# VH-VL binders against Uncharacterized protein Os08g0218700/LOC_Os08g12160, part 29

Target 1, 194 residues: Uncharacterized protein Os08g0218700/LOC_Os08g12160, of Oryza sativa subsp. japonica (Rice) (q6yue5)
Amino acid sequence: AKEEKPVVVLPPAAAPGEAPSADAAAFVRSCCDTALQADRDGSSFCYYHLLPYAAFFEGNQVKVAEVAATILSTNLWVYVDQLRKVQGGAGKGDPNLNACVDDFSVAAGENITREALQSLGRLAAAGNGKRSKEDLENAQKWIKGVEKPYNGGIGKASGCEIGYLFTYSDDLPAQKTLGYTFDTASSLINHIKL
Below, E stands for the ipSAE of ESMFold2; O stands for the ipSAE of OpenDDE; V2 stands for 0.75 times the mean of E and O plus 0.25 times the DockQ between their complexes.

## First folded at step 22 (VH-VL; framework fv_mosunetuzumab)

Design s5 (from r5 with heavy chain N52H; at its last look DockQ between E and O 0.75; V2 from the best seeds 0.74)
Fold by OpenDDE, look of step 23:
Structure s5 (fold): chain C 194 residues (1-194), chain A 120 residues (1-120), chain B 112 residues (1-112)
Amino acid sequence: as target 1 above (194 residues)
Amino acid sequence: EVQLVQSGAEVKKPGASVKVSCKASGYTFTDYYIHWVRQAPGQGLEWIGWIHPNSGNTYYNEKFQGRATLTADTSTSTAYLELSSLRSEDTAVYYCARHSHIFYWYFDSWGQGTLVTVSS
Amino acid sequence: DIVMTQSPDSLAVSLGERATINCKSSKSVLYSEWNKNYLAWYQQKPGQPPKLLIYWASTRESGVPDRFSGSGSGTDFTLTISSLQAEDVAVYYCQQYYKYPTFGQGTKVEIK
């Protein structure tokens, strides 16, 4: 439902002032650099935002992706909330904005998000064992769903065009965060190997 | 390698229209916005607008609203800029450009430019 | 629209010397949450399209020589050529992409 935010649970983050171990930090750096090797700034974002959870990863790259996905899901809802605010205000009656609200609401849907995160959880739990292709595909499908509003839709009569949302950029600061979190999650998820 | 190849120079009379093409290669044409930027002789860069080739959706700098028309042919991976009601001030090199990241609109790929001269 | 203003309009620098170009935005192009500036620099040589030099205000594009560097934050930015080379003669543009793209008016860099 559009009115109900999904329950997103992040692992415990390091307490303020507690630095992760050098090894844990290095692992996060490695994962980020590997997944986002073509984007140094993206890698830095990845590292900075995932570093608080470094102790949780325990050398498991899928856990890194899982946390990144969780963060993305949270940011999606923040973004949707902002879109709705604009929809009720400056963007009232804007058909593209309406479409974007709908598309991102779907992408941020509780069920689809839950399924994706659960898939990632299972992938993570597999460790060095056999990972489920289905679970990976589920996670990838979710990412593609999030990306859908950015592609203008193939052959669709209507839909979200994110380019128009720049008109409301001042009222949609989460859009920028969404960009980074999406890049991070997408890159990490797509880097998962079976 | 991403390449944008534009059509040749044009000479037009005031009041006429011009249509410049930009053929893209080396990437999935439908996945990225094509932007158009012009540069008058000895002047700076002026953003005209963008088109998303997949949807055909466009957005224009207000200055060009009503005169510029952006289109894209996905079958040929070609973007077009048509500018109508030409005036001398429209004399410029017109560039197509692409930003490689959906969220970050800096341009790492440019066409070679098309000179459009408007003269009586 | 965010207006970009460069200074100076033209700059003559001796070979091997430092060239400094400034760019101001009418509005902050800093995204505070990530602490990134949506600012790019381009080099344009005669008869050529602009070439991307810097993005995120300070990140050098691949293949760009180390002598090129970008700095600044918020509304004030600087492109620096630490040691001007002959091939660096060009017009340089800043561009914000915090909103719809806008460019500075350009700075012509010449050899003194």
Scores: ipSAE 0.749, ipTM 0.885, lowest interface PAE 0.8, mean pLDDT 92
Fold by ESMFold2, look of step 22:
Structure s5 (fold): chain C 194 residues (1-194), chain A 120 residues (1-120), chain B 112 residues (1-112)
Amino acid sequence: as target 1 above (194 residues)
Amino acid sequence: EVQLVQSGAEVKKPGASVKVSCKASGYTFTDYYIHWVRQAPGQGLEWIGWIHPNSGNTYYNEKFQGRATLTADTSTSTAYLELSSLRSEDTAVYYCARHSHIFYWYFDSWGQGTLVTVSS
Amino acid sequence: DIVMTQSPDSLAVSLGERATINCKSSKSVLYSEWNKNYLAWYQQKPGQPPKLLIYWASTRESGVPDRFSGSGSGTDFTLTISSLQAEDVAVYYCQQYYKYPTFGQGTKVEIK
């Protein structure tokens, strides 16, 4: 019995108007700068979007990656919902849009998402030096799977081509942040120390 | 270092065709679109379209649809712009460019440009 | 769909003085949920390709002198050269990337 959307749970964000401690904010800044050091605006995006969760991290880089991965999976689910609405409206009959709905639906899939988040949860609980290489590889494999729709369909009639979706830009607001949302999660996961 | 190196200047008669090359190096060619932009003498920049080398898919600005053909050869990391049935108004410098990110299309790398002159 | 209009078409500025170039878009290029403007500026010298100066409206590309700055939001943007140098003689273009790319018509900067 499949759900309409993956069950993806973020930790409590800071209440509106509630500021994190200076130490918690500095930790988020450090994680983002380290993971995205060559991309100042990507690092700024990382900091801006992870700061509300700063109290949850408690100096644990894997919790930062876990929240980033959860945000990515939420962004993907919202994006698929937007793609489906365009598919039923302005984009009706567009073969590329149909392929993009299919490809991103796989990327946002409940099973893949649950496996990746469970692996990140185990990595976070284990602490430094006790983390499973297999769990890190599972999370990294998920990230590669999320990236797959970006590649277009060589020799596939139904492959998703991102560039054609720019026709629908006004109807796809989740697309505006998808690039940095992905980069944030991918970079943070790839900087996890075992 | 990302580099885009284009073929040399061409002089053509009206009705002929031309094929401009853009050889890419310093990055994974199939991961980025190649965009083409033209500039008539003394005029501004005009976006022609893109090719995604990984898929071979292309998109053309409506003004250029049916006038330009974009292709790519992944074995040589080279993109091509072909113009057929040339007219005098096709006289321009043609640039290839690479976007910074698949979702964010500002152009941080440009070819040196190829002058195509169409005259009788 | 998004038309980019620059002003002035040309300007002459004395060495060491400020040059100001305006760019207006026909629709907003601000994504408010990220508070970022999808706008770039390019410099083009005679016989050369365009060179990226500014992206995200105000972020300077690596190697670009700090006398170049970008500002504005939504539909109204400005490129400022705080102290014009001889090597800054060029045509400057704005470009949006909120949707398929479109360029402004250009602004020629000359020494007075």
Scores: ipSAE 0.741, ipTM 0.878, lowest interface PAE 0.9, mean pLDDT 88
ESMFold2 (binder alone), look of step 22: mean pLDDT 92; pTM 0.939
OpenDDE, look of step 22: ipSAE 0.453; ipTM 0.824
ESMFold2, look of step 23: ipSAE 0.730; ipTM 0.869
ESMFold2 (binder alone), look of step 23: mean pLDDT 92; pTM 0.937

## First folded at step 23 (VH-VL; framework fv_mosunetuzumab)

Design g1 (from s4 with heavy chain N52H; at its last read DockQ between E and O 0.67; V2 from the best seeds 0.80)
Fold by OpenDDE, fold request of step 24:
Structure g1 (fold): chain C 194 residues (1-194), chain A 120 residues (1-120), chain B 112 residues (1-112)
Amino acid sequence: as target 1 above (194 residues)
Amino acid sequence: EVQLVQSGAEVKKPGASVKVSCKASGYTFTDYYIHWVRQAPGQGLEWIGWIHPNSGNTYYNEKFQGRATLTADTSTSTAYLELSSLRSEDTAVYYCARHSHIFYWYFDYWGQGTLVTVSS
Amino acid sequence: DIVMTQSPDSLAVSLGERATINCKSSKSVLYSEWNKNYLAWYQQKPGQPPKLLIYWASTRESGVPDRFSGSGSGTDFTLTISSLQAEDVAVYYCQQYYKYPTFGQGTKVEIK
């Protein structure tokens, strides 16, 4: 079901005003800095948006990636819904928009997303034990699918050109966070080692 | 280190065309759009458009539609701005710039600028 | 297009004193869900391209002195130089990147 909403569940987040333990916060900071390397802005975004879930991670880096992937999945679903609305309205007949809808719809597909998140869950559950190569590859395949629209253009892997979507920026608010949510998830997933 | 190095100053007559180059280095050329901005003497900054070197796709400010042509050569990591039917009002310093992120278009790196003078 | 308007057009400030530049956008450049303002500030010295100072309205670019600060949200923004130095003489521009980029007209800062 490529056009269906991904079933994503975030772990319990800290309530407003509640601060995680210093150790938990430090772990998130470390994971973000390590995964995003010299990308200071990306690392800051990573830290800020994942910090509410610090208590969930329990020193498990894969859990950090799992939550980041979940956040991205949610962002993608909302974004695809907005793209479709534009496709039916102001962007009707726009070939670039059509291409973007197609590619992002595939990436945001419920089954594909669910499988990727389940793979990450299994990887997380393995802890310091034996991690499944298949699960890691599945998660990486998913994030590469999300990346496909970024390389848009005629004759390329995707016909989607992100720059043209700025024409519809007012109707695509979910696009505003997509860059950093993707970068965060992608970096954390790709940093997972077997 | 990221660098954008532009071609030298140009003097043109009205009705002529000018082509400015911008050579990029220190990063993956195809991963970022090249934006072009101009600045008339003593005036502010005016955004012209962008090119995606990977796809060759371009977008233009409506003001420049039909007169500006953006191109890129991935083999040399060089972007080009050609402006035709030049007018005196086109006298300006033209800049190429790189955005920080494909979704966040503030510009962290700029070329040194190319002065284009249009005079009779 | 979002129109950016700066004030004043020119500002003369004594060395060591505070310089304040205002920027208004015709439309909000705040993405509320993320609580981020898509606003940047640049410094431009004669014969040089603009130099990025501030992005996300208040984040200093690497290498930018602490005396530079950005504040504001929505449609009203401010660049502050807490203690003007001689090397700060320049034209300053605000720029929104909430949509296709547009710039303020610039504010010339000089020593009084």
Scores: ipSAE 0.896, ipTM 0.957, lowest interface PAE 0.5, mean pLDDT 94
Fold by ESMFold2, last read:
Structure g1 (fold): chain C 194 residues (1-194), chain A 120 residues (1-120), chain B 112 residues (1-112)
Amino acid sequence: as target 1 above (194 residues)
Amino acid sequence: EVQLVQSGAEVKKPGASVKVSCKASGYTFTDYYIHWVRQAPGQGLEWIGWIHPNSGNTYYNEKFQGRATLTADTSTSTAYLELSSLRSEDTAVYYCARHSHIFYWYFDYWGQGTLVTVSS
Amino acid sequence: DIVMTQSPDSLAVSLGERATINCKSSKSVLYSEWNKNYLAWYQQKPGQPPKLLIYWASTRESGVPDRFSGSGSGTDFTLTISSLQAEDVAVYYCQQYYKYPTFGQGTKVEIK
């Protein structure tokens, strides 16, 4: 069996029960509220799931986006693995499931994911006013790839229709968080200042 | 401001068909499913199914397969429920509703409802 | 396929008293890795569409009075109205969204 490795390793999280500094926690709250202000529940998801990494951010909003993107990539890899297992079992022969496996597998691809996360790393290192527009666009392209199945098949064209995947809800636990992990990463990336 | 505005009440005879409209505004119509729910007088809520306006794809609760047809017109931001071969038990208020997120289907916006009365 | 069962079917409560509505799902609606329950509550006043009150079992929708609260986890959930007011006369529904949505049969709340 092939080992599953993350494309980029998450920074060390705070130990269980260890609280971040008040300043670090406030920074995470500010980033989440700014990026997701119209979505109270999405902002809460953002805050509580990024808070364990608060010491890593050091006041850098792009580092927050980078960690959020890494969490999304992990959620997506697990989700694709689950989709493939359903495809080989209960969902064998389902054309919509086949399309969903294809679409999400492209977005979870090692090359496009690595390029997006490395672009975010460069954006984080560069500082304000020195950030590459190409790096931001590369991260945004990846996000659009993850979002592609949200559209379904345009008209009657074939394509992934997410609503049909609810047939397999018991076998797709990673789907439960994918919506908010996507919203968090997408919103934070789109709030990066060059 | 998100709004779902439905067509007016209808009176139909058994065996007829009815088509209820739901006009959406205040959001990108193609980004969300429209769900349909009905409520017979004095009864609870019964989920009918969904339509994804962008794709035209539909899903129906088993009870309604073959009787209900969901459509959408993206040029007018309007979803439709058509119910054929009407029976007296189809007398109900029919609602359209929007889910909050494509993955999280609690309904934060509802149409005002359309009373369909089926009588001889 | 998740059946939602409410109790009681109807409830008469004096003004200012606590109203308690129970909802049980035939299977767990908890996603343990996020510790979130896929459970919503709606209020439906006579002649009106349902109105979202609570989602994720305990999160109050914006504009919903503080006297409404949701609790419970897994298969057992409760909607509490801490001090019933005249405007709270309605039918209340629970709904799961762990799978394709299903609703409880409703609980009618009236002034005693």
Scores: ipSAE 0.794, ipTM 0.898, lowest interface PAE 0.7, mean pLDDT 90
ESMFold2, look of step 23: ipSAE 0.755; ipTM 0.880
ESMFold2 (binder alone), look of step 23: mean pLDDT 92; pTM 0.935
OpenDDE, look of step 23: ipSAE 0.783; ipTM 0.898
ESMFold2, fold request of step 24: ipSAE 0.775, 0.778, 0.725; ipTM 0.892, 0.895, 0.876
ESMFold2 (binder alone), fold request of step 24: mean pLDDT 92, 92, 92; pTM 0.923, 0.932, 0.936
OpenDDE, fold request of step 24: ipSAE 0.513, 0.887; ipTM 0.845, 0.950
ESMFold2, last read: ipSAE 0.776, 0.776; ipTM 0.894, 0.895
ESMFold2 (binder alone), last read: mean pLDDT 92, 92, 92; pTM 0.935, 0.932, 0.938
OpenDDE, last read: ipSAE 0.670, 0.892, 0.863; ipTM 0.884, 0.954, 0.938

Design g2 (from s4 with light chain W34Y; at its last fold request DockQ between E and O 0.67; V2 from the best seeds 0.76)
Fold by OpenDDE, fold request of step 24:
Structure g2 (fold): chain C 194 residues (1-194), chain A 120 residues (1-120), chain B 112 residues (1-112)
Amino acid sequence: as target 1 above (194 residues)
Amino acid sequence: EVQLVQSGAEVKKPGASVKVSCKASGYTFTDYYIHWVRQAPGQGLEWIGWINPNSGNTYYNEKFQGRATLTADTSTSTAYLELSSLRSEDTAVYYCARHSHIFYWYFDYWGQGTLVTVSS
Amino acid sequence: DIVMTQSPDSLAVSLGERATINCKSSKSVLYSEYNKNYLAWYQQKPGQPPKLLIYWASTRESGVPDRFSGSGSGTDFTLTISSLQAEDVAVYYCQQYYKYPTFGQGTKVEIK
């Protein structure tokens, strides 16, 4: 199995104790509430974890999605690394774990992730101007690809069953945040409009 | 509105099998695991296992391995728990439940419960 | 498996008074990096299934009265009913979902 390496970096976050402006904070709150309207906990998570980057967004909702996507990608890379470690140890020979490693490795692929984040970057750069349909589709395709490992089963798109990975919960701490990071990124990306 | 409706009470003899049904409605049946939990009279809650209705994959608490069988019918949005080789200790109310999230298994929706009585 | 232990087993409290239930986990159910406790509380009335009250140790489920609150972190948790009402008579359970689900043995709350 090929090792996946982080290829993206988060923008500078506010230092501990440095609060963003009220307007910047309100913008993050609005973006999170709008994108995650049906999920109060998700909205709270979105706000809490994206607030440190509030100064970066400058009223651009796509930038919020970009940062969320970056956080998810980082979470995925860490998660894949942990899965591989388990695969070499406690989970050696586990066919489901093997399937999960394969599927999540594809989902977290360096090139695919880079391209998606670049697309989001271009969308963000467009601001209120004309946004590229191709870039939006690329970002949406990426997030759907990340979702694929969640939908495991016989004859389905993914052979990975997440429920079985709970057996290795102590060795997969990155799994603890994958739900929130994915839901946040997915909701924000899917809320982007041309 | 999300609802889980279970089958009626059962009375069985030791050594027999029982099959309890749980019909789900108000959400996409294949998007969530169905978990099963039982509660002996005057006792706490004991987790039995889960089924993914989409894949048919199942996982069992080791205590129930070999005796419990979880199945699901996607055409009717119904989950089933079958427990074989029944013992008096299996007398309990059996619940089906839905988790809130695939990664977070606290249970926001429950069936009304099915009493299974095992007596000679 | 993570063992959940509640205390006390039963509690009698006067109407309008505070009820406090404790729950201890044999292992920490805190994911420190995101400061999330994988702990839920349920209320169960006779003849009914458990009803979710609190999740993430301190977040109230929708529709749950404000008099119910959850606190604690790591291995020690508390459910508090600030002013006991007649309809609060029930058995309360804590549950961890850090690993495969396990429940406390329950605490019966009655009116004194």
Scores: ipSAE 0.880, ipTM 0.955, lowest interface PAE 0.5, mean pLDDT 94
Fold by ESMFold2, look of step 23:
Structure g2 (fold): chain C 194 residues (1-194), chain A 120 residues (1-120), chain B 112 residues (1-112)
Amino acid sequence: as target 1 above (194 residues)
Amino acid sequence: EVQLVQSGAEVKKPGASVKVSCKASGYTFTDYYIHWVRQAPGQGLEWIGWINPNSGNTYYNEKFQGRATLTADTSTSTAYLELSSLRSEDTAVYYCARHSHIFYWYFDYWGQGTLVTVSS
Amino acid sequence: DIVMTQSPDSLAVSLGERATINCKSSKSVLYSEYNKNYLAWYQQKPGQPPKLLIYWASTRESGVPDRFSGSGSGTDFTLTISSLQAEDVAVYYCQQYYKYPTFGQGTKVEIK
């Protein structure tokens, strides 16, 4: 059965060659350092990839998490598409690849992704101190679902063994970034203040 | 805080088998693969393979396929490498190691190594 | 398999001087979309296991002194020790993790 891809749209990025204001850049650095405090490389990735959107955030930590979640959802959707292409080609008949396609397709589900991004949008709009705990929990639930196929999974009953996918590394470029985009989004979401 | 502690040195005759243990502590054992790497005297590092302690799934470098067996016991947080049909060329220090991340396999923690000597 | 080749095999450097170790991969280990090189460096002192020094070609592991630096991209990489100290006598290995891991043959660094 076909799944509708989630609607993933990023806010306007800074014009090519245009630097963000010092205050906007410092805010992005602060959010990244706070959320990924013990992970130097993760914090640098966070800063590098979110900096183009710095003018959009306007001091709102939830907008930072929202953009990070959108980037993660895009990475995940592209990854599922790549897994399906390998499944139809070089990986035809591979039971592990079949399980990975199934598990990541569930994780990338259009409804759960849309609900999570909408929850983040509501958290951003509400402003600091007025944010719904239910909306935060919904975004956190989505993050746990994204993690399930590759980090032991909830209940550890996933059929997908990531280590076997390294056979297809050249055909799965989105896998190379998924760890970074996941860690960034997860850490930022988990540091949202209500 | 993360520690990988290996069993002691072994002396074996050609044709025998050896089983090296690697006890993990300071992290959730089932969340990381255990990799095995060996180093013959005066030579470099050779990757043997990995085990997922949660699933029991394994992968072997083709050089070791059919002679190496990786296992894990989650109740004791211990991984094992068994190497059969030993030859003199298998004389080496055997290391267990943990990857840093499921997608990024550089090894931030190593066991102290286990010398296996194969001699007549 | 991606073959990793180091040079030189052995290097003698006076205390306080610069040591330079080269590593070449048979295929690119750069993920160009994110400008990330899947390359690590390890130090192995006599009688000890390997110790991670550098990952992503240039990022120092926590607790590694500033005198260790990594550079390069694609297929050609360098580990530099800016001021060699006595405790830096070791064999140094590069390792790629773009695919299943492979290691260079090692470079032994000694005091001249």
Scores: ipSAE 0.720, ipTM 0.877, lowest interface PAE 1.0, mean pLDDT 89
ESMFold2 (binder alone), look of step 23: mean pLDDT 92; pTM 0.930
OpenDDE, look of step 23: ipSAE 0.805; ipTM 0.913
ESMFold2, fold request of step 24: ipSAE 0.670, 0.693, 0.661; ipTM 0.860, 0.868, 0.853
ESMFold2 (binder alone), fold request of step 24: mean pLDDT 92, 92, 93; pTM 0.936, 0.931, 0.936
OpenDDE, fold request of step 24: ipSAE 0.747, 0.878; ipTM 0.896, 0.950

